# VHH binders against q05b89: the designs that were tried, part 8

Target 1, 377 residues: q05b89
Amino acid sequence: MLSSRVRLVATTARLVHSLIYSSSRSFMDLKALLSSLNDFASLSFAESWDNVGLLVEPSPPHTVNTLFLTNDLTEEVMEEALQKKADLILSYHPPIFRPMKRITWKTWKERLVIRALENRVGIYSPHTAYDAAPQGVNNWLAKGLGVCTSRPIHPSKAPDYPTEGTHRVEFSVTHTQDPDKVISALKEIAGVSVTSFSARTDDEEQTRLSLNCTQQALMQVVAFLSQNRQFYQKTEILSLEKPLLLYTGMGRLCTLDESVSLETMIERIKSHLKLSHVRLALGIGKTLESPVKVVALCAGSGSSVLQGTDADLYLTGEMSHHDVLDAASQGISVILCEHSNTERGFLSDLRDMLDAHLENKINIILSETDRDPLHVI
Key: E = the ipSAE of ESMFold2; O = the ipSAE of OpenDDE; V2 = 0.75 times the mean of E and O plus 0.25 times the DockQ between their complexes.

## First folded at step 1 (VHH)

Design w03 (framework vhh_7w1s_2)
Fold by ESMFold2-Fast, scan of step 1:
Structure w03 (fold): chain B 377 residues (1-377), chain A 124 residues (1-124)
Amino acid sequence: as target 1 above (377 residues)
Amino acid sequence: QLQLVESGGGLVQAGGSMRLSCAASGFTFSSYMGWHRQAPGKQRELVAKITSGSTAYDDSVKGRFTISRDNTKNTVYLQMNSLKVEDTAVYYCAAGETQVYPETGKYVFEYDYWGQGTQVTVSS
């Protein structure tokens, strides 16, 4: 136990230590931070039409002490970010989507670029990459439904092929054709992996060879096989597809552990999103007492993702009148929560996850100004 | 390994209040956490759950029970007010890992970890 005098000296030493620690802390280099953000959730999972990644870059070198998170980057939010000393703004919705032919003070989006650069603030947008990520926006939406299992409605393809190859080449070699020599020759080709097994065709024993090869190696394999008519005539060449990811992709199909009434599900959703009101369309033949076991969900404007999915309930931000009618006619109930209401709450989870992923190396703050531009009156 | 340590159970009179605590160790991220209960001869039921953005309650406890989380202490609480004899049960703290480990690709909401349970007895 420390005496009062020793405790006071220790308190002073702790304050000095804290100041030394703080002053010696290195800020993250922008490129290092971007690499870590991509490691957290890959931009490769963004939709092909999207505009993601670093959209506005201050001249290097640029270091980041404060990362500022927002759903939408409006001029009001930019003002907040500048007041809070942001070095990089992560805007879920990209403020730059269409190409700009000029950067002037004329439009609000051009002014965002000018103000960011003049104040040495970067702008980064993950958008649909965070929709697809297993720890992303749609995961956060699913948390409000109750205990469930969830899978993407449209699974993403893996960034790499299941082997180091882009193609599979299969053919058979008889014992008289010396399988071991064929295997040895093929293994000399860079980018080829060879698997062999015994096979019987019409009760005749053969060695079946299965090759996985890179695009570059494929031409050499074809050249090798074409020199031997006996191999080439029964050779199968297949282009490999990147495998589908089990937990990464657009939308979520959620199966509840326990089915609940539609009324109960509405209350869960309202509670999760902190909304007093949502819009409801009842599926044909459905009531508030109807059981909900399977929910298909997609943040934002989810109609294109949800279309054709069999579920008891569709949950999204917004959907056209005709799409709602189509779902209802199929017996599927629809809950619409407005666009950003299905997205913004995720940012709190994102901050906590990024704090842990970046090992608390930088300061991560949420916009307090960002809000839905539409109000129910 | 995630461990859940419960405290705060015991005997209380009807109309009284009690607070249960569940200290969690071994995780670094937000998780979904909940309180379940099992009365003699009945199935285990969810009482309350908390995620980063919301709370949810069984209809039988709405307005009487409040679930809260202290992220600094890595502890979840269940504040039980206006207790009824029917609230008598063994109360279990449960936690599920978030899908925050992208290396595993796992996206499942389930309770992976359970406490040993704490007895709550409400006398008339």
Scores: ipSAE 0.000, ipTM 0.180, lowest interface PAE 14.6, mean pLDDT 81

Design w04 (framework vhh_7w1s_2; at its last look DockQ between E and O 0.24; V2 from the best seeds 0.00; counts 0 for: pae O 13.8 > 2, unsure alone 56.0 < 65, grease 24.8 > 24.2)
Fold by ESMFold2, look of step 2:
Structure w04 (fold): chain B 377 residues (1-377), chain A 124 residues (1-124)
Amino acid sequence: as target 1 above (377 residues)
Amino acid sequence: QLQLVESGGGLVQAGGSMRLSCAASGFTFSDYMGWHRQAPGKQRELVAKISSGGTAYDDSVKGRFTISRDNTKNTVYLQMNSLKVEDTAVYYCAVEKYVWTYTGSETTTQFDYWGQGTQVTVSS
């Protein structure tokens, strides 16, 4: 990791060595590969309603020679992945979203699970975690607009610092109780971390316990403490506020360095997404010659993220009819490109970033079959 | 290995034209690429930048300089017209290439890359 003043150094021996080893393929343990995918974007940045992470896992151990990338995992894409000998499929959209009560041959989504397991293929879905990522889907979409600066419309909260929990519970354990037994009991509650230190209050030496716990764990902690009036009456509970991240979050509000006409922006968007058609709603008082400087964008289904954001232009895959009317009434033009068209192109950048990060250790393949299911006729 | 190789500099009379080229390897169309310059005794300044979506220029060169790229040849160009003595500088090709990092604390560093530079001298 180096500063902007560093010069590239190349030698003949180093270049030859790199070329020889860049053609070598090997394998990775599944757990190691998943760790690398999490380095790109923590799954904790996914929306709370989302179903992200490893969705289908062959029995351990499992190694990966070939990682297969797709936006949507359909039966046709699954067949392609199997023919190309995938060991792990990264499906941007989770093919398993609702809990499955049965895994039979009846529905197409159940058949995906069956085929994956029978061929020892894992399925991993990053979905909205990659929407939030600083170098993720929305950042990729923003780069198509031109030279701009951008920030998240809905910034994420830091998940790991200053602490993992949402609450801090503090109380003291006096000499009448065994602090180690109290600590042990609290550690049995999922989502609790405990620290302790010696303190003196009211002329007694005490062990002060500080717990960081999740909202889910908080009620269990309170129930435990309520069993002993000495603990409960001396307990302090603090609600923790986590800082917002600068570059991680949903959507992007992009400010172009140079304003361009709406017509020019449409051409840029079509070129970036490789589309011959997009759908446009003009804001009131706007024309194709109107200048565009501020673009609010959200790949996929952007209604909830974009609603209420002030901009010259909304860019998304799909948006409800009512929300399009609301934006237009406020003088905001809207461009709709269809859901997966605003997402799929990112996978090429992801492949390049993963190839570099993994030093070409595994084979990474993009689906050639995956495409927008809708056609303009 | 990432590499930037500039060419096309030299001596030119005021009012003349010159085209700089920067051959790049290991960079993609989605990376921001640009040209900077540094005159003797001055700080390095941005001249022009290009992305997949468009271009931006410093006010001092707007209308006279044009940045372009050819992704099939992985090359960035700077066409310089109506050159002035004040345009005399070393011109550097640069790429902003973000690295694979977690940024939850906003303390991780993003890399950029520079060429070795090419001298442009504009005589009166």
Scores: ipSAE 0.012, ipTM 0.502, lowest interface PAE 9.0, mean pLDDT 83
Fold by OpenDDE, look of step 2:
Order: C-alpha cells, then sequence, then structure tokens
Structure w04 (fold): chain B 377 residues (1-377), chain A 124 residues (1-124)
C-alpha cells in the first residue's frame, strides 16, 4: 500500500507588481504653458507678416494635460485631436492667418475655430518663430545634409536692447561750461542715463558725455542741447541696434566638412525627409556628379530667403518657376521637397524637446493624421 | 521621464573590440546623438556623433570606432575596434542641441541629456 505523497509544489506566482509608475502627469495652467513655450522659443523670432502665438483661447480657467502637435490643422486633424482629448493644439502653421470678420460654419477655418471653442481646445502656432529658432525647423533640416557648419542666412536680432535706450548721444563739455550742471540737467529727463569721461581734444581737457536715451527722451535731449549752440554743433546722435543672434534666423547656410556629389546629397535629403522622390533642377553646367560643399536651405517656401545667397545647392519646399530658373542660371542646383515635407519631420524632434523642456508635466502627442495634401504619382 | 542608459562597457585587452549601447526611454531619439568619453583627470571629449545625414568622429578614433543607430529599438551603438589603453574612459551617451549667443560671444554646442556613463577599461 505505497502511499504516493503527491508533493503539491506550491508555485509561488510571484505577482510581478508591474509598478506602473503612473507618472501622475500634472496639469499645467494654459498661461504657464504658454510662457514656457515662449521660453523654449521666443515668438519674437517670428516674421512680422506672420500670425503666431495663441490663436484660439478657451474661456478661463483652462488647464492642459494633453498637447497635440501637428504641422497643419485640417478638419481631419482636428477630429483626431478631439478624439485624443487634446487641451491645446500646437499647429506649426497658423490656421488663422487672415483676419476673420465672422465665425460661421461657412468655411473650414471658421469651423476649426468653432470646434476648438466648443470643445475647449486652445490653438497655438509658432510658425516662423520655430523656423528661426536655433533648435528649430531649419536646423533640423540642416541635420539631413551631413556633418556641416551652419549659420542663419538672415540672422535675427535680440528681442531687447542690452541697455536702456534706443539712442546714444555724445558731446563734449568744456570745464568752463560746468559739466556737472549739464549732467544734472540731463539726468532730470526721464529715460536718460548719462556717463561722463575725461577726454583730451586738441590739448584741452574736456568732459565727454555719453548718454543713452529712449526715443521719447531724445527729443527732450535735443531740445536741451539746442539751447547751447556749442553743445549742439558737436553732438553725435547714434541709433542703437539690437545685437544679432548668431544661431537664430531664417534659413541656414551650411558648409559641409567634406564635399559630396549632388547624387549623394539627394539621397541624404530623401533619407532624412523619408521621401522617395524630390524635384531637382540642375544648375548650368552641373550634373549629379558635381560636388556640393555649400547648401543654402529654408523650410517651406524659401525663395525670399534663398534668393541672392551663394551656394552650390538650394534646398526648400517650394520655389516659383522663375526663381528656380534664376538659381539654375547662376549654376545653383535646386531641390524641392514640397512645402510641408521640409517641416513635418521636425515635429518628432519637437515632441522630444518639449517633453524635456516641460519636464514631462504634460502629455505631448504627435498627429498621426497630419500629412502633405499632395501625392506624388 | 527622459532617460539614456548606456551598456556594454567592461574590461577588454588592447587590440580587442567592444560594443556600447545607449537605450533611450521616455522620448524618441533626436537626429543628433553622440558618444563622449572622460578619462581620469581629463576633460570630457566628443568621440562620435550621428545624425540622419551622417556621422562624425574624433581624429583619435577615426577608422576604429563606428557610431550607428537603430530607430526601431531607440538605441545608439558605438562599435569600438582596435582598442588602445588610451581609450580607457567612462563613455557617455548624449543628445545634442545648439545654444544661441549674441554676436561677439563664444558659440558652444551643448548636449542636453546624458546617460550615467559606462566604464571602458583597456588593459595592456
Amino acid sequence: as target 1 above (377 residues)
Amino acid sequence: QLQLVESGGGLVQAGGSMRLSCAASGFTFSDYMGWHRQAPGKQRELVAKISSGGTAYDDSVKGRFTISRDNTKNTVYLQMNSLKVEDTAVYYCAVEKYVWTYTGSETTTQFDYWGQGTQVTVSS
């Protein structure tokens, strides 16, 4: 009677508690988010003709949990955003560009606004600000060329003057004219700062005054100086310029470390943009075997930025027929990739950069529906 | 949370080969990724960088090291061949961005995100 003791091997199912670290993504206030986005890339970098910033604002208060990124905001993309519960849409291109006198159901752009507001979704557009930004679209496009040094074709100016004032006024005061009295009088003018230096002119010791002033103050300063003909006759008025930004601006002039054939460059561009086809115009005397060392590029419609730039190759989304002919006549080859194809790929990088910048406080989603309206057949 | 995790380091004899991996989580790889290294008592230096458009190498590793990426795995690799004792360092994976400066200021490229690093020791 062999009692077969069935040893019940207790399989301790180690409940691997997958600690789903539900990173409790915190909601951001819309204003705080907008401020942070502006810190990421200042809207001051945008072109003056552009319409950037918050274009559609839900009634306050408004919080953002999900930021939805798209190149173009079509009605189809809007539906996707709504399905994915977007609180704010960042559309690279502004869906509102021209002023709207009415918001009705008549046009697709008006419908976008209506749908956004009815669902309490904000719409923000950076557009040319992200074109100009150092980490922006043109920089991204330049990454596709290979190892290169790049600079803006049109560098941006800093948003602010380094000092208070828009003008510098300089003149000399002799010791007989009581420099201290003059300085005191000028300091009474609002928007004026005065610095004095000892200077020797023609073997005479003089006090050189250098003042910064606002545009408003300038007229008062001039009025003051005009009362003393000796001061006025030797006064220099300088318009101050905002400093140029080295890595901020429209377009990029890229100098490759090593020259490559045009054919090789085409393949690089196709690979970077994930395109099977591009449009090519050969410069006069150029072939696919011609070396490319310098590339001028501008995402989107780049004609105005690229025109007049010396390069072996122009890279842009769109260019007019005549502009292409002009470039070609100068021996410059042109690659056109279609407008949005030079932009849309940036959004993946943008997502990552914004995730980092926002410290993962909100969910950032890239549109899957967004696509170029043109098909290559 | 954005993380870069290096792996594949260790001890190897001179003339040997080693492959480093950098796995990214919480984000998709930027088009600009790089490997840096820091030897004891030395400054951190760029070893290799990769973009969708190409690769760049420090002269000291050119012809010996190869940087590559697999987007499907969200991983960057550094294949190191013909290793030398002077290659001994902590190797770091990084994501690159440009820093803007005003005219007249020094321009620097800065890597924004770094891994914790992996030790590579090459013995004689």
Scores: ipSAE 0.000, ipTM 0.258, lowest interface PAE 13.8, mean pLDDT 87
Fold by ESMFold2-Fast, scan of step 1:
Parts: C-alpha cells; structure tokens; sequence
Structure w04 (fold): chain B 377 residues (1-377), chain A 124 residues (1-124)
C-alpha cells in the first residue's frame, strides 16, 4: 500500500509516463486549451501595443494533442513543428505583429500562415502577458540572480475588478440649498451613483455628497455643478483606478538577501543564461568590485520598463545607446544579454508548469531548432 | 520528468550519523524540496524543507539535522547527526511545485510529488 501514499518514484514515474504520454494520452478542444492557457496568464495583462492570442486558426473543429513551444517562429522552426506533428504552436514572439494586407508566398511571415493553415496547425502568442505573469519570463530571469525578493516594477491592474464608474466627485450642500432636491437631480443623470452623509464644518451642518460616475456622466455632473458657483468652487474630482495586483506586472525589482560584487553578479547571469559573454556598462563611479543589492530587470527590450527605477544594476536584452548613457550617468550599471537570450530559457519552465496545470492531458514539446539569430564570433 | 529517487537509508547506532539523498530528475522548476518521515504507529510529519528563500525544520530535529540542496543536480540531502532511537522511521523525499494562475484573482495551485521512501533504523 505504499503506492497509495507515494506517487512519483523511478519505476512508478516511468509507468505513469508510458500510460499518460504514449498509451492513454488525451486530447483537448482548441477553445478549451486556449481557456486553460488564459487561466495561466491572462491576455488582459498584455501591453496595449501588443498582438496576442490566437493569431492563426484552422477551421473548427480543431483538437490539440501536441502543443509546440518556441520563442521565435521562423520557417525552420515551422518545419520542425510540422515534422513533430504539432496541432498548436505557442510562439512567445508573435509572428504576426504588424497587420498583413495579403497572404501570399512572397514573404516568410506570409508563408508561415499558409503552411500552418495547409497543415491545420494553430498559432498562439502570449508575448507580454507572459512577461507580466508572476511565474513568467521575468520571474525565470530573476531566478538567476541568487536569493532575492522581487516585485513588479509596473504592477498590473486587476482586469476583472469593477469600479463604480471612472470618477468620484465630492462636494457639500448646505440645508438652505435643499440637499434632497440636489440628490434627486443628480440621480437623473445616467451613470451616476450618489451617497450622502451628514457633516459639520466650521460649526455648520451640511450634507456631504459623494458621486461615482462614468466618464460620459462626468461632464453632465460638472455642468450641473457649474449652475451653482458655490458647489463648483468646492468640488473635488478624483479618478478611480482598478486595484493593483501584488505579483503580476511588467519588469521585476529584485532585492538580494546579501549584496555581491558586480563581478559575481555577471558570472551568475552568464551561468543562468548559458552565455560566454555579456555586454556591460559601468555606472559612474562604479567598478567590478562595487556591491549589487538591488537589480531592476526586464527581458527583451526593457528600456521603457526600467526607465526611472532606482537600482544598482539594470538587466535586460537590449537598450539604446542613449538609454545606457542615461543609466550610467545616474550611477546605475547595465548588463545587456541580447534579446532572446533573456527569454528563451523560460520555455522549459513553462512546459513543466503547463504539464502540471493541464494534468498531462496533451503532449507539450519544446523547439530544438529555435535559437538566437545573433552569435558572438 | 516526474521522478524522485531516494538513497542512503539503513541501520545506524544511537549517536551515529547518516546522510539521505534524493535526486529529482526531469524537474526544471520546483519551489520546495524536503523530507518527511513516518514512524511506526504515527502519522507522516515534516522533518525539513529547503527553497530559494531558506530552510525550515521540525523542532525535534533542529540542531541535529541539516538539509542542503545541489541546484545543478536537483538533489536534496538530509544530514542526520546525533541520531536517537525515536528517529527510526521511513523517510520520504517530497517536491512541492506551485503553479500561479489568474482565475479572477491571483491564485496558486500546489502540486506535491513524493518518493517511495527509505527506511532509517536507529538501534539503542
């Protein structure tokens, strides 16, 4: 009866793998798989400029037995995916980013779409949604730094959290101004919710009104208040924001438990990313022996996320010459590892997490062909 | 991918030392690795666990047992010193994986993986 208490041992694990992945493998409807992927990292967390989700869809019904993971979808990677019988390709970088006006054999990106559809393979891209996810790309990158605590540099807003309108408007009404009449008039405006309570200021009893209103209703409320100059001059208008998430967002600000030299940090990063070389800019007054306690990081091209963040070190794939000079001038050192080198290693962790999340229902495989197009020679 | 292999159990005299090893193969990501034990007639209990954030020990083993991890080999070790007869138990290696999801709120689902166990017997 040890088997009822012990699930994963060498012999049992091999048997379970054989039964799940070769003998008793299930399949998933495309729509069901997309829903599960969205649970793992909501596409709502993607940046507004991004192009995410299902980008190429075979005619339904479509079932997925093999999910193929890649950082970049090149024609070589597409050929690999087809040979490995992929039913859906998850490409971290969207192969369709700019709108296509035609789908012909003329360009390599158009050929990806044609080949995918001819072979009934879907293409899905999560991109910046996986940058924001707590166990996403930036979390994987942070794991290379050593023992640290991390938080998003730009926390995401809770996408499904309703606010009662977009603005709150507060003002006071004296008893001589007939509060009940004012409240009745405001309630006639669509998109306005009114709360009133008694208040005392300068020993004068008055009614404090708090209105939640939509963007559309705000101008109507302002117009109403402008009819009485006393209300308008004492009115406070506040913008309502959705709550910020604690662990989800762009970039990571990492605080090491123990500071290390910049030289030690460089070696940790090189080891984690399996790189022989990285590019380094020293912050003004810094050396390889300078202590690093706080690291701000963002995979890929992270300048816009890192800008304005106080840290000892910026870690990203790419940064413009001007942005590097700005950071160095503020005493912040910069390590650049090239774009996809800060991203691709995450896919192995992703496979393991998706295997667990999907309960081993489908085959999840990694591209062996996908690689950084740039090499140090 | 889902495989835990324990080694290092056996017979030892009271006051002696023993080292247990657990190799977690196929795992590229895990939040905690640790050791649990089940003595005859008792329920399974936590002995020690290790993560990137540090170590935790049961009060009965603090100062006597040390948990350590080789991150390059995904192997966790339990060094047991000053062994007592009451330490006699089957020792189980465990890996805890946490998968984050967003289903209306930030949610974490725990997946536990267990080894088959290794017997440790401490003679008086």
Amino acid sequence: as target 1 above (377 residues)
Amino acid sequence: QLQLVESGGGLVQAGGSMRLSCAASGFTFSDYMGWHRQAPGKQRELVAKISSGGTAYDDSVKGRFTISRDNTKNTVYLQMNSLKVEDTAVYYCAVEKYVWTYTGSETTTQFDYWGQGTQVTVSS
Scores: ipSAE 0.411, ipTM 0.660, lowest interface PAE 2.3, mean pLDDT 85
ESMFold2 (binder alone), look of step 2: mean pLDDT 75; pTM 0.741

Design w05 (framework vhh_7w1s_2)
Fold by ESMFold2-Fast, scan of step 1:
Structure w05 (fold): chain B 377 residues (1-377), chain A 121 residues (1-121)
Amino acid sequence: as target 1 above (377 residues)
Amino acid sequence: QLQLVESGGGLVQAGGSMRLSCAASGSIFSDYMGWHRQAPGKQRELVAKITYGGTAYDDSVKGRFTISRDNTKNTVYLQMNSLKVEDTAVYYCAASDYWPLYEGSEDYDYWGQGTQVTVSS
């Protein structure tokens, strides 16, 4: 007969096995996962020059049990991802940024594509979408400064909805030009919403027509209006702008609750990024004892985002020599921490946030191989 | 949706101490937590706030109040020492999913129902 001790040990082993087995069996359809990732941080927040989203897609159907996170996707990181049975790799930096004219074994980036597809691994990059997101890279970087109030330096516009127009077209018709017939014809174009109102010019009453349309509908609207010289010559075409978002956008302007010395700020930044050294340029007339109240920051190469921003300190990964001189000449001190050092630490927070957002449905793991290619000697 | 529940309020003598607790429930990670208070006939004011980067306090409570959090329990605490009659107020726990632009109440997304603290002379 089994003793209570032996039965307890067997029950414990079974529970451990059940937990491991249960975890390994969770999965999501790729399309559902991508939708959930977009709900976490919309790809519409990304910069227009960027290459974001699903960059490498295995033939459908594809299910994801393991999501693998990395800052940079090198061949060594790909080998790690394959060993860890990744089904989708989230690479913060897009491994496909410049267009590829061929996919062969000749370059390391081409080999990443080949290996991913041969092993049925997708590659997804959010890049600047996560820079802009409220819970993103720049918010994580700002956490290192101490207690502060932050706002985006360049606020993002709200995302476009599929049913909203991208353009507004305005033109005037006289009563003699049969406004009702014009309105009827325009309403027949898919993607057009027509608003009409009366306007008085030079003591004459005219019907001012305003319509919103999709980009595809715009060509048809222009073609219609071009059939009448008077409509076309008085036509104004406007690109619609969405309202600015309060917490989403490029960079962060951070106002500290308590001013600290530049020396104290340097130590906070080093501690947050786990760096023994950072590079410092003093603004004209500044010292290590100078007070820091306002910090403008942008992870990676932030010069274009930070330029023209009034602050005591600029914090970024890298800047050109001339950009540093320009900032210093304006009395702005600069701290440079190297490109990926301002980014990689975010991935730990991202994993925890995605685990919560995805309700622990899939296994999310961080690269242990990914590291800065540059070393201080 | 994040829900916040305060506890630990009550009556205390001037010069005494009191600890308030705020338990958070939900799946949303909160990067920014704070304690606000509203005295009768006054506007709601921020007392203390906490983030991964540190803590900040209103000048009226510096050196007397300490804010702390236990992330494993999803709980934030306000330890109040050397209490004054002027500290009498309803104390509210608040959270934001995102970085607040200002220190005011309008920047916080989630609010508790409040707990009364009465300091008698």
Scores: ipSAE 0.000, ipTM 0.254, lowest interface PAE 16.8, mean pLDDT 82

Design w06 (framework vhh_7w1s_2)
Fold by ESMFold2-Fast, scan of step 1:
Structure w06 (fold): chain B 377 residues (1-377), chain A 124 residues (1-124)
Amino acid sequence: as target 1 above (377 residues)
Amino acid sequence: QLQLVESGGGLVQAGGSMRLSCAASGFTFSNYMGWHRQAPGKQRELVAKITSGGTAYDDSVKGRFTISRDNTKNTVYLQMNSLKVEDTAVYYCAAPEYTIKYSGSDYEFTYDYWGQGTQVTVSS
């Protein structure tokens, strides 16, 4: 016995259906709900350039009975949410991404903020956190490929702890240099924690100091040490590298248990996404009969995630013409399904998973108005 | 390079409490750390897991067992309350493989890294 496999089964549809007809008099405090959403999938998994979390907050106290899910929050979707008495809208794409200098009636995004606040509706966006999450958007995409083993293309690092700092600084202080005064001086620097232990080298008693410090504090620590050449020359500065998280990260590299033809893979993708058409670029020397074993995928606009990844097939929503040519020149075939077609279907799975995670305490509903702005004719 | 070391097992009376510890070295913050147990003559079963998204428990222990982690010590704990004779088993700490296998709506986590196990005996 080298390993054990644990099978997880999704929550029954009966539980979801029973919530619709139950007396749903329970409200969740907004902060409690946000904590539960972060527990479901951490916002720390989001890309550094993203704008995630609670983006619009009604004045406290605020309680949530109805959580409304949408891929995009348009004015039409906002109207639907208000008619359905949403208390919090989870919008996968953040309606506020670039900073706003004013909130007026002039632009549609400003009107979303005004209408939300006037009707006491919060707006929450997980965006790239759900792309990275183990049970997120890209895992939903991978499910459509057939039996496969998947892993992140760009694994996420473990979250930072404020108390751990970003760097460790180690150096030794001789007994004659008064270690206690050195320790006291270093503790005066905000963002520094100090650990000391005794050591002996060449019959000399020394105190070894290990400092955990923030990026900001590091400069002050280095400045302190540089005032004493003996400390500086014996100083070791280490970045506290975070290990990679298992199953969490951007994109997915999927290895099929059994190779299938590209034609078969196209049919599986169309079926999973409920699309009549997809766009295909053949890699150099490839045909519809060419075997596909390894698929690299990323929902939405996946070019930056997929670039440089060895695979038989790239699957994403959209990619520039030149990026497609680059992939094809390397013998990699490309399937493009349009941006939100690679994302929106996940919301149904999300609803079921959140119903289970929140133990059916609140009503969770999907937008019926939200749809792709682009349609294949 | 990952090593898992369990501690805290032993003898306890029915209705009592016990806390198991699992110290991990070689990596920090696995997404799917789990506690498994194997009773004599039975298959090894998952009793609790902890992920970045939360905790989950087998129905037989839900409400009685609590899994938690101390990120500072790179340690995962299993707090066991209201212990029953049928909780007697060897308890294993496990970290999953860096992969998830999908089969339709079902998915499997492969546990590649296991501790040596710690015996918990609950007497009546």
Scores: ipSAE 0.006, ipTM 0.319, lowest interface PAE 9.8, mean pLDDT 81

Design w07 (framework vhh_7w1s_2)
Fold by ESMFold2-Fast, scan of step 1:
Structure w07 (fold): chain B 377 residues (1-377), chain A 123 residues (1-123)
Amino acid sequence: as target 1 above (377 residues)
Amino acid sequence: QLQLVESGGGLVQAGGSMRLSCAASGFTFSSYMGWHRQAPGKQRELVAKISSGSTAYDDSVKGRFTISRDNTKNTVYLQMNSLKVEDTAVYYCATESKVYTLTGDQTYEFDYWGQGTQVTVSS
């Protein structure tokens, strides 16, 4: 009959479509994907105490068709990832933080490593690199405050020096010496690069010269100048510092376009994070009606980032009782939303941004199992 | 995937009122949302923006235009009063996914745009 024939045709079409759809999906080489993830947000901006990057690697070659995103990688989330055919798991919190002396079936974190490797699934953690990134966790958290401008509380340093070398040596050359010959002699030293001639000192009939050098070349430069002190005077040695990145760093200092009451700010934060409750400490002399113009925020456990920052309000996941008292004593109110509640909502934005960044080349999916282990009852 | 659909544009007389609506799907309510416009021979400009109840307006429309949200319907509105011929433009609804970088500070930029709706104010 026609209905039976239609059902058979539909079933066959569904199977063909499923196979074609599956086989049409792109694979990326793991190393190429990791490079693209680092281009999105550099791991160099992670904190020194952190454990970031590729933490568990299947034997190469390894290709990725499905990238699985989670805030926390629990055994329950690992099972979900395997069922959804993840090839790489991006876990915001590193499941390997403390060094492991053995990998056995005894602890849940060891079991994550075993199961990942047995199923050829990589584990990658960006953690504090995504806290620092302009398009990262703290910018997502700031969006909940209302219309504002934001900047990092602690700007990150650039990965490279602005000029070659680690030091700059400046010195004055007497009028009896040819500056060009002096510079040519110093360039013979490996690791010396000349940046410029400094301004002439007409009254003293001498020229001030500047050169950059590596740490290794510094002692040879100093020796050269010291052996001829009668010609080279007023020597200054400057340690070059990597410049601050004005748009990347830890925490955010947010200035609202319009001041609102603390009560209104609490409502906005609860709405953004989808929380029925948050914890509040009032700064000395403050009330729910007190105006909030400047908010300092840091997702997770942010007290070390926020401490010493002048603001009307501190917003973070968790803070010690003593740190809360210190803030309150300075007239700064504190809102605590619990650790993962200040982080997990970012993953939806991350998926959309990575889809765009990777040009939809692979499947990017969010954990549906990942949730805060703590509940208000 | 994010989708923004504008409605409510058309022809209106100077001094009249018009309300534009933007229905959003697939995005977070806490995100910044705004209305931009582009008149012939001019650059696209921000008219109004809203996030979680906080609003900001361009000086040219302050006191005349009001931006609002209905969180239940996932819709943002632009109420335009005392319309002028100079308000004639294509109006775009937009939401943001990233922070615009400035010297020392950051502002939010709008990354996702609707197709636009034409508003023509005649005398």
Scores: ipSAE 0.000, ipTM 0.197, lowest interface PAE 16.3, mean pLDDT 80

